VHH binders against q09150. Designs and how they scored, part 2

Target 1, 302 residues: q09150
Amino acid sequence: MRKEYLVSHIEENAHQADIYSLNVVAGNLWSASGDSKIKKWSIGDAEHSLVEEIDTPHKLGVHHLATSLDENVVVSCGFGQDVYVWNPETNEFRDLGNNAQHPSECWSSCISPDGQTIAFTSVDGRIAVWDNPSDCKISELDTKGKFGLCIDYSPNGRFIVSGHQTGQLFLISTETGRLFHVLSGHTSPVRSVAFSPGSTLLAAAGDSKMITIYDVLSGDQVGQLRGHAAWIFAVAFNPVGDLLLSADVEGKIKIWDIDTMECISTQSETDGAIWAVAWYKNGFIVAGADKSIRWYRAAATE
Short names: E, the ipSAE of ESMFold2; O, the ipSAE of OpenDDE; V2, 0.75 times the mean of E and O plus 0.25 times the DockQ between their complexes.

## First folded at step 1 (VHH)

Design e05 (framework vhh_etentamig_d1; at its last look DockQ between E and O 0.11; V2 from the best seeds 0.00; counts 0 for: pae E 8.4 > 2, placed apart)
Fold by ESMFold2, look of step 2:
Structure e05 (fold): chain B 302 residues (1-302), chain A 123 residues (1-123)
Amino acid sequence: as target 1 above (302 residues)
Amino acid sequence: EVQLLESGGGLVQPGGSLRLSCAASGFTFSSYAMSWVRQAPGKGPEWVSGISGSGGSTYYADSVKGRFTISRDNSKNTLYLQMNSLRAEDTAVYYCAKDSLRFLEWLSPFDYRGQGTLVTVSS
């Protein structure tokens, strides 16, 4: 089954550099960019007005952003391998891990749904889990030098998955703090991972130009989504969990039906890399190398 | 097309110095931040230093801060890394990269970096 999506709004030059991360929570879009800024945009009006612009302490730009469901905890990672926790209410930045060790060399981060734990990857292949209220490390997995490029926290709070330069994925149980599965299927860098909202599936994509779907509990690969002709840097499940959104470095956007494992929509409205995607209600948002945010909505049926 | 040519590597004793150069072409050099990245034998890549397009802001990894100095000459389209007080752990192939995103793209067979220049620090 085919489904139509149309551009409903374009925010041209939303940032002064590439936009690497998008996050939709609590009726707002959060964007993060190589210009070292985080911006918050309204979803609730047709113009998607800028609500807030935040100058971060990052020296070389921001490439990963994670936001708790209540918007009270925002974690940002920069190209300088720096990580900050930002409190939007106070506009205070905290360098994570100050009471024990500086968390240098960290690359990507995610946050538990309730904002209580934060997980990080590193260039040298460590995966660390931190308790946010106490600002203390609670566990660490050493992957023996496998650069961790992406990470996600399951919506049910029970799992963390990381994707690595080697193509491996490491699925960690938060209950035990230990490795649950090592997932195979990719032989090239994994650039994006995402859990389904029910936490029963996860998607992984990257330089293989392929998206793999895994059953979380068994660790088995349950599907492959083929069709991209370029590296895939972003995947996201919709809030229901029946659709997956993906985008590549040549500007192709695809929507996949997870029940059938088939592509149901393709968009090619930009020729630049798309670094980030997000769903909102019955539409989606993309951003990337053209420094613009593009809003899509589902087309009305006749 | 973007071309980056690293040079200046070699064999140096601990405590010695080297100056690396990167000749750039195929883009407006002064409009882009540049980085140095190194990869030790059998290890993953490590970002070393970065510099803004104008050269007004410089940044360093903690492992090299105080010992290495990044600079650029925008009139010559050339990026530099002055490495002082070299240690055995600085042994690596050093690459220059156009803007910070090129580090991420470097992890593929079609890297947007040069061939690198080998720095060996040994007694």
Scores: ipSAE 0.017, ipTM 0.410, lowest interface PAE 8.4, mean pLDDT 84
Fold by OpenDDE, look of step 2:
Structure e05 (fold): chain B 302 residues (1-302), chain A 123 residues (1-123)
Amino acid sequence: as target 1 above (302 residues)
Amino acid sequence: EVQLLESGGGLVQPGGSLRLSCAASGFTFSSYAMSWVRQAPGKGPEWVSGISGSGGSTYYADSVKGRFTISRDNSKNTLYLQMNSLRAEDTAVYYCAKDSLRFLEWLSPFDYRGQGTLVTVSS
């Protein structure tokens, strides 16, 4: 089964540098860029208008952005290994890098559904879970120097998963604070991880050019999605969980049917790297090296 | 096969300038971030600067910020490093590296680097 998607909107020059992160929260699209700006865009209107532009204190750009569901907490990670937790309403930034309790080499971050827990990966391979806003460390796992490139929080709040340079995934139970699984299947860096909406599946992808689907509870590999010819930097499940979106550094975007494990669509509108993807409604959004934000919609079924 | 060839190194006086070039082949150049790394005698490799595939994002080590400028011409598959206000401590062999932004430092940039070009800053 093939599915057609059409570009519905392009926001050219959405940022002045590469866009490295996208997330859809509370009807808004959040984008973060190498230009050290974070922007909020409307999801609901046809024009997808800019709602807010935030000048961040990041000096070398922003490559990861995590936003709480209520948009009260935002965590941004920068190329300077600087990390800030801030309130979008007040734009008050808390510098975690200069906080003695926090590691100085944080790379990626995710926020729990309730917004009360923030998890971090670090360059030196730590996975740390912190209470927000108390800044109390809840747990920490030391992978012994395995750079954590990505991290995600399960929608049910029960799990955290991180991808690492070795290709390993560390799945942590938030209930116990302990390692739940070490997931294998990759031997090269994992650039992106994503839980399914039901928290039952986990997708991981990276330099292997392959996407691996895992059963969260058993830790078993349930599928491998092959087809990309370049490093994959972003994966995301759609809201229903039956489709997976992926994008690679050569600008290829693929949609996968999770049931059949088949690629049902490929988009190639850009040759620039796609660093980030997000689902919205029945479509999706991508951004990357060409500094544009591209909106896609599903074509009408004939 | 990925190939990288650095050029432009030489002997310069302190305060002088050099422009390094890196010719790339064997991959879709514009799709990948590139970096300059350097290795001084008796020292380990040091990341110097990085640039995204499009060139829209540039990054610099603190040690070279304000003095060095990284750029690229994707139509020519070439990476550049303009080095101004050179200092003795900038003396090193400079390498270009594929997919080696700073956040990729954990990957040995030397696995995807050229032979390097020597920059000597001396009176």
Scores: ipSAE 0.027, ipTM 0.529, lowest interface PAE 3.9, mean pLDDT 90
Fold by ESMFold2-Fast, scan of step 1:
Structure e05 (fold): chain B 302 residues (1-302), chain A 123 residues (1-123)
Amino acid sequence: as target 1 above (302 residues)
Amino acid sequence: EVQLLESGGGLVQPGGSLRLSCAASGFTFSSYAMSWVRQAPGKGPEWVSGISGSGGSTYYADSVKGRFTISRDNSKNTLYLQMNSLRAEDTAVYYCAKDSLRFLEWLSPFDYRGQGTLVTVSS
């Protein structure tokens, strides 16, 4: 069945530059921008207010946020290829490891479901896993010089997936620290990856304009979602895992039914690039080049 | 429409200097970090330098640190790159970029933004 979504709120000029990352955790929305600020927003039923504005050590802009489920740990990545771990309660920013084992020129990050480890991509293709409490490297995988653009932890904590500039996807076992699968299907940059909530499926999208769905354990392609006409920078499974949200650089937003592999909704009310998407209770949130945060809700409450 | 117009390139001998300029329009220049990216013959794009929106923070690739200086004039919507002690390996087409996502777009084999300005360092 087709599901209709409507814009419920627009926060115009939410930042002074493009908004590159959105995280929804425990009733709060976190946004990161090229203006080098991180902002926290309320996401209650009728309130979309700014809770906190945080000046970051990132001087070239913040393009990625990873937030722990309990909101005690946030990892921010900047265009200066700089990475900080910070505690939202103290606003203390810690530069990630200054020892000889620090992954240099980091690009993207994710936090394990238990909050104990952080995984990073790098410009030279390395994937490093760090123990957050001790600030020490646990493991590293060398992809032989392929720029790592995106990374995600499975909700069950057993896998990490990275997407690379060449279109390669590396699925890594967290138990062994070793490569589990190299996933095929893309020959151009993969910009976004997401595990399903049940950790059984994986979505990947980017410059191919197609979304590929993989079975995690087998590494097989189980579906391809076609319909976008521009580069896709964001994909996200809803909390139930029956829907996938995608957005492209021409401002098209699509909702897909994972059981049928069909597009059930398309929004096109903005023509600016959308860099980030996130699900929340009854809908989703998008942000991008127009510097606004847009909130969408399901049209029908049945 | 975002427009970036690079200028100032040319032929220079090793050890020489050049100053590149980038005139920006179509966006709020002071709100964005800006970068210089180069592409040498037969090579992929390489990020060279970046500057914060305010101009208060600058970053350089190790290959150019100590030799190149990035700066900006927000009142004129112009980005600069002062290149000193030029080497043969600095030979490239130089491009300015609104942010590092533009640099990542250029890692794609198909689409690059702007014409750039050619710098040739040769004796």
Scores: ipSAE 0.193, ipTM 0.592, lowest interface PAE 4.9, mean pLDDT 84
ESMFold2 (binder alone), look of step 2: mean pLDDT 81; pTM 0.825

Design e06 (framework vhh_etentamig_d1)
Fold by ESMFold2-Fast, scan of step 1:
Structure e06 (fold): chain B 302 residues (1-302), chain A 123 residues (1-123)
Amino acid sequence: as target 1 above (302 residues)
Amino acid sequence: EVQLLESGGGLVQPGGSLRLSCAASGFTFSSYAMSWVRQAPGKGPEWVSGISGSGGSTYYADSVKGRFTISRDNSKNTLYLQMNSLRAEDTAVYYCAKDRYYDSSGYYLFDYRGQGTLVTVSS
């Protein structure tokens, strides 16, 4: 028997421009858009009502959003290479570009599971780890000019992975602050990376149209998921860790069984690129170029 | 080999209009979102507009909303930018780009960017 996912709710015109980032935390969905707004939506009601609309100082739109598990820290990255850290209770934005020790031209970020550190990629290939409470740099890895497109913290907090324009992935030990593995398998830009909930596996995808699954501790490639015909911008493990969700710039959504390494579902309900995906308790959410937020719920098919 | 060729720039007076074109080759054009980015003299690159692979979704920087229109013709592998009500601050080299993420992060880093087309708005 397979799990099938069906559209349960569509929020049309959720933003006035493409939606680039989705985060599910605590009971809310956070969305970030090229319209320079961040919006917060309820997971708990069937209508997924808008909770808050936040005007950001990003002039060219927001392409990445990281939210701490307690929702007390949010990091937003804009197309203007501007990065802000802020508390949603006050909506006071701190411009990290004004700190001389912070990497210039930051692109993507992630927040540690305990909320204490933030990791950043940069256009010049630096990966910086920042202590949020003290506002100081803990560690930095220099990839020698390799533009960092995506970054993620392992759920156990022991690892950070970055994906780069060259196709390289750098796996960093948070205990030592040093490179643990350079992961092979891609020669095209890596657009999305995700750790499994158990922190044992890592998925990477991008312009190769292929998803590579790695064993975190060994750095070995343990699987390849082929089937997308367009660039993949989003991958995400479900909370159980038995499924991977992927979406491409043609609007195709695929669900993969991690144990069998097989595609179990393919859908294409939108006419446009999907830039972001996120799992929630009842299913998953996608958003992208059509400016809508689409909610999917699990249903048995067989 | 991915190739992008911009054209249609020129000198125009404030309040005037121009239509930019970008001819794309070496990839499946309809499968990729496309963008326009500009670089004013002495300034860094600024993302201007983007369009989904199908053309069904379009988006704009606040500085150009209501004045510029992005469109594409997938049968001709061509991207367009219709620029109306031009202002002096729109003076820049305009670049066609296959990938929005790369374009927004800096001009000098991108293999897929064309040579650009100069738009000068002056009286």
Scores: ipSAE 0.000, ipTM 0.186, lowest interface PAE 15.4, mean pLDDT 84

Design e07 (framework vhh_etentamig_d1)
Fold by ESMFold2-Fast, scan of step 1:
Structure e07 (fold): chain B 302 residues (1-302), chain A 123 residues (1-123)
Amino acid sequence: as target 1 above (302 residues)
Amino acid sequence: EVQLLESGGGLVQPGGSLRLSCAASGFTFSSYAMSWVRQAPGKGPEWVSGISGSGGSTYYADSVKGRFTISRDNSKNTLYLQMNSLRAEDTAVYYCAKGYDFWSGYRTYFDYRGQGTLVTVSS
């Protein structure tokens, strides 16, 4: 089903540098930027206001943010390959690099649906799963030097998927800590991965300019979404799971119908790179190189 | 087709200065972070400095912090590296690279790097 989306709010100069990560959890938007700040924004029907500005210890900027569903755990990853875990109630940052078992040179992270474990990619191709309460490594997969660029937990908690510089995807069973599938379809860097809300599908995109949809249990490729003319850095399923949002480094935003595998909307309000996207109750949010946060609403609510 | 053309390298004495330039074409320059990467004799490639697409954020390797300054002119599609207080250890081929992050694009930088410009710091 075709839907129309309209820009409803633009927060200009939301940060002092590129915005690299967006998370929507518990009615709040979290943004992370090259300015080394993380900001929390409240999500209302018409008002979206800054709630908190957080100074991070990341000296080279924050390029990735993972937030637990209850907002009690936030993991930030910086361009210096530094990783911090913090509780927003205390604003205390814990440096995982001070633990002898901590994965070093981490790039991207995700938090399990129950908030208990954190999965990390690394520059040297390791995928580590960490028990947050005990601060101990549970498991590790060594991809033999394949830089891990992105990572996600399935909503049912049973799987982790990582996307790599080689174009390979590694699907890991969380119960066993073992490799479940190696997914094919890309021969260039995978920049973004996302599980569907039902945990049955996953999407992968990057420098190939196409989005590949996989069936999680079989590992089969079930679809390809073509239309972007530039590198895709962000993909996200909506909460219902019937739509996929994608954005590229030339500022094109596309909405795809997963049932038909067709593009149903294209937005091109900016020519600046979009690094991050997120869905919210009334529509979606994008951010990137122009330092703004742009809010889009569906023209007709359900 | 992405094209990157570096210039400004040469022979310089220790303590001297050089300004490197990179002329970019084939993409929307202002939409991309840019980096300088170098490869010194006997060493692997080393990321040196990066700048956001807008120029609002700059980043440096600890080995060059305080001595090198990265800048860009988006109206001219040109990236610059001002190198001051040069040391023998700065001797390397310097490459201009397209990318927004300094490691996630590291092999991508090789695909989109130019021919490089040689900087030799020697008496």
Scores: ipSAE 0.005, ipTM 0.278, lowest interface PAE 10.6, mean pLDDT 84

Design e08 (framework vhh_etentamig_d1)
Fold by ESMFold2-Fast, scan of step 1:
Structure e08 (fold): chain B 302 residues (1-302), chain A 122 residues (1-122)
Amino acid sequence: as target 1 above (302 residues)
Amino acid sequence: EVQLLESGGGLVQPGGSLRLSCAASGFTFSSYAMSWVRQAPGKGPEWVSGISGSGGSTYYADSVKGRFTISRDNSKNTLYLQMNSLRAEDTAVYYCAKDSLWFGELRSFDYRGQGTLVTVSS
């Protein structure tokens, strides 16, 4: 394609343990780690300087982070199945695990595009949607499955998708709160799901080492991307929606052209697992088991 | 209603030994695998050891293999960790956990209580 990506910055020892989650919002990168810290990094600074370090109440580390587009709401999920919601301006953490009216045994979360609702997976297969300002449950779906490993909101706010340990994918209408499609194609854990920016496509990947692309409205499989030789923990569409980024537990990074369904780039700068990826205006960012944050920039024409 | 109460931690010199206990309630203990997980100050969680529901299979992280022994008494709903040849690097809060996913890199920990602090200092 048009661009090659090169490492532009490496933040060695960005955390004291594995980095499991990355979010890019409002000109900042947010990282969450097994060291129980969440850190905010500048996108605009050439050295991507640390902006803020937050000590969380998670005692067993943070494996998932969701941030609202305006950065006013952050949801963190820990290995202890503990869930906190907080406003970074106040640093007051609200514990969702200690209230019988809140979601329990949560694993992963996502925040709606308007920042008003939060969706959760649980280890028992439930998907719950909560109104953040009023702290009340909007809907709940019992998939009758066990472990919900990943979850995402469509950018238009109309759909939620969850990926499960069994390989099942559940697409939920936010308007009705009901199941829209059960998506087929995986029989092993789905570790990562992502909606395209136009909300028309969905990518799912995990232990099958394959990425399946679905049409959201029809629920049909429209493509499969093969080439990874290890479990895929992260997939992300670029802001334009013409590229998909994927990364595996052996440190391989792949970029796919969604129109041709072909791998156009493979990079391997680390042998450690990559748990998280995110796109930003100049390229993409990866993080994982080596405790570093690696920034990739689109190569100049020279 | 699941409750896990850890005990047995304390201050010990390098080379010393400690035995940790975890009293479990609120579930059918013998039906679930159990694990010990530790978190050192300023570090992430580390899975230490796991044991099958029957006690017939035991598993250890490489960092503790040969030094630590996990066991259980299903008649008492109690999980144990015998820690020998302790090192300064073993200093951590130790938690017992139900239904741990101890392989595949990501682990789910359902624990109740405050854990038990082990400090190894000369």
Scores: ipSAE 0.013, ipTM 0.393, lowest interface PAE 8.1, mean pLDDT 85

Design e09 (framework vhh_etentamig_d1; at its last look DockQ between E and O 0.46; V2 from the best seeds 0.00; counts 0 for: pae E 7.9 > 2)
Fold by ESMFold2-Fast, scan of step 1:
Structure e09 (fold): chain B 302 residues (1-302), chain A 122 residues (1-122)
Amino acid sequence: as target 1 above (302 residues)
Amino acid sequence: EVQLLESGGGLVQPGGSLRLSCAASGFTFSSYAMSWVRQAPGKGPEWVSGISGSGGSTYYADSVKGRFTISRDNSKNTLYLQMNSLRAEDTAVYYCAKEGRWLQFGYYFDYRGQGTLVTVSS
């Protein structure tokens, strides 16, 4: 079944360099860029006005953001191997990189649903879980040198999944701090992972140009979504969990029906790489190499 | 399309100097941080140095700090690496990379050039 999405707003030159990360939380969109800035945009107005521009201590660019649901905790990861945890009300950046117990060479991060813990991937393949209030490491998994490219917390807080340059996926139980499943299906880099809102499914995608859907508890592969012709850098489940959004480095955007495992929409309005996607109340948002933020909304039924 | 072209490599004796250049095209050069990454024969890639888009901030690996200087000329879309007091262990192919793509060096080659060989030997 085909569904239609239309561009509702384009913010041209939203940043001075590629936009690598988008987070929707509360009434705001957060964007992070190679220009070393993080910007906050309004979801509530039709023109999606700039709310705040944040100068970061990341001097080589920001490629990843994780934002808590209450916006009180933000974790930013930069190309300079720098990782900061900060409260956006104060903009006081706490550097994690200069303590022997803190993660170094971090690539990607995610924040638990309750905002209390942060999980990190690293270039050397370590996955660390950190207690934010006490600033103490809770657990660590060593993947034996497998670069961790992406990471996500399940919405129920019970699992963490990481995707690696080898194509391996590690599913970790937060209760035990131990490996729950090693997921198979990819033999090339996994660039993006996402849990469904019900925490029952997860999606993984990357250089294989295919999206694999797994059952979380069994670790079984339950579906594959084929149709992209280029590397996929972003996947996201909608808030209901019946749709998956994906985007590739050639600018193709696809919406998939999870029940049928079929592509129901394809957009091609940009030819630049899309690095980031996010759902919002009226539709979805994409950003990437063209330095714009594109807002899409579902077409009205006739 | 993004294009990066390195030059300036060659054979030099220990203690010598070389200046590497990287000509960039296909993107707004001044908006992007740039890095130098090297790969020695039979070894994995090693990040060498990074510079912010404005040129106001520079960073170096401990192995080259005090010997190498990264710089850029945004009017010429060119990145430089001045290498002094060269050692045998500096022998490598040197790559110019857009941003911190050295962390994806083996996996996302569209943001690096073909490299220039530096051989330090007596």
Scores: ipSAE 0.318, ipTM 0.672, lowest interface PAE 3.4, mean pLDDT 86
Fold by ESMFold2, look of step 2:
Structure e09 (fold): chain B 302 residues (1-302), chain A 122 residues (1-122)
Amino acid sequence: as target 1 above (302 residues)
Amino acid sequence: EVQLLESGGGLVQPGGSLRLSCAASGFTFSSYAMSWVRQAPGKGPEWVSGISGSGGSTYYADSVKGRFTISRDNSKNTLYLQMNSLRAEDTAVYYCAKEGRWLQFGYYFDYRGQGTLVTVSS
């Protein structure tokens, strides 16, 4: 069943550089940018006004934010391979790698649903799992130099998946800290991974211009979502898990029905790359190279 | 259109020095952090150094700390890498990158230049 989404608000020039990450945290949208700032925007009204801006310690820009499902912990990753852990209520933060076990060359991160465990990738192909309260390493998987571009934590807390510049995906059991599956199907860089809310499916997308849907337990491909004509840098399941949002470097936004594996909406409001997407209630938000944040709401239906 | 043009590479003896330059155009240079990245023959890419948009903060890979210095001149839209005490393992094609995003975005031309070859040989 097709659905229609309409632009409800555009915040032009929301940042002075590209916007790489969007997260809904504690009733606000957090945006992170190459200008080294995190900005918080109101969700609860139509004007989505700027609530706060933070000059981060990321001196080379911020390219990734991750949040725990309970919204108590946020992690930020910068182009300088630095990582900070934030309390979103107070904006207080610490350097994740302050202990002697600090991994080098960190790139992307994710957080367990309860905020207790942080996982991250590195340029040299290590995937490390860290206990947040004690700030110490729990486990590490060495992929032998396969640069990890993206990573996600399953909502049920049982799995971590990383996507790599080689096209490989590593699915790791959090219970054992060991490899559960190596997922095939991509031969080009994987730029974004996401677990479904039920933790039974995961989506992976990147330079192959397709989105592959995997069954988490079996590791089998159960669908391919084709239709993007450019590299895909962002995918996200909606909170129900019946829809997937995707966006590419040529400004195309697609919404997919997961039951049918069909594209049910395509939007093209910008020619610039879209680096980041996020869902909220009955709509979604996108941002990217044009430095603007675009808010969409679902049209009244049926 | 973003353009990044590297120069200054060449053949040099171990212990020698070179200065690389990157001419940037097509964007507001001072608003963006910049990086140097290298790729040795048959190896994956390696981030070398980064510098904030203002030039106030610099970062280095452990393999080059104390030997290489990154700098920028925002009035000339130019990024520099001063390489001292060169070693054979520094042999690589060196690339200038806008915001360091080449690592995430791959070989997208607008994020890196064509490179300049540095060869350090006995």
Scores: ipSAE 0.017, ipTM 0.454, lowest interface PAE 7.9, mean pLDDT 85
Fold by OpenDDE, look of step 2:
Structure e09 (fold): chain B 302 residues (1-302), chain A 122 residues (1-122)
Amino acid sequence: as target 1 above (302 residues)
Amino acid sequence: EVQLLESGGGLVQPGGSLRLSCAASGFTFSSYAMSWVRQAPGKGPEWVSGISGSGGSTYYADSVKGRFTISRDNSKNTLYLQMNSLRAEDTAVYYCAKEGRWLQFGYYFDYRGQGTLVTVSS
């Protein structure tokens, strides 16, 4: 069943550089950009107005942003391999690279639902789990040099998954701190991973131009979504978990029905790369190279 | 159309110095942060240094702080890396990279060059 989506709002020049990360948390949209700014936008109003602009200490831009559900903890990763943990209320940035026992080569990060655990991937292929704010390392998996490009924390807090340059996914149990699965299916870099809301499924995508859906517990591939013609840089499940949003470097946005494993919508309003996506309500938000934040809503006739 | 071309690599003795250059073309050079990254044989990529578009902000990996200096000449579309007090562990292929979202030697950059080899050996 095809679905129609319409652009409902465009925030042009939302940033002065590419927007690399979007997070919808607690009724707010968080955006992070190469301009070293992080911005918070309203989701509740029709205008999606800017709520806050944060000048980060990142010197070379921000490419990853993770926010706790309560917005008390934010982790930002920059192109300088600089990583900060900070409280949005106080805007006090904690430099993990210089002031903690964290590896200096952290690349991507995710936060547990409760905000008490932060997981990192590193350039040299480490997957490290740290307690926040004590900065005590809980666990670490060394993949032996396989660069971790992306990481996600399951909503139930039980799993962490990272995608790597080799195409491998490492699924870690937070209960044991040990590797739960090594997921195959990709032979090229995995750029984005996302758990379903129920933590039962996992989506992975990247340079293969394909999205693989995994069963988290069994580790089995349950689906492959084909249709993108370019590298996929972002995937996200909707809040219900029945749809998957994906976007590629050529600006194509696709919506997938998880039950049928079919593409039910394709958006092509921009030719610029889309680096980040997020769901909100029954619509979604995308951003990327064109420096705009684009809001989509489902057509009313659906 | 974006191109990055590294040069200046070579063989040096420990304690020696080299200056790397990166000629950029195909984009508005001054609008983008640039980085140097390196990859040693058998090792993963390592970020070395970065500089903001204007050149007003610089950043260094701990491993090279105090020894390396990144700079740029936006009028010449050129990125530089002055490397002093070189060590054996600095041996690597050095790449300049343009900020972006593409994976280039372990980092998200739009583009990188072919690299220039730096060998530090007695």
Scores: ipSAE 0.022, ipTM 0.373, lowest interface PAE 5.6, mean pLDDT 89
ESMFold2 (binder alone), look of step 2: mean pLDDT 81; pTM 0.827

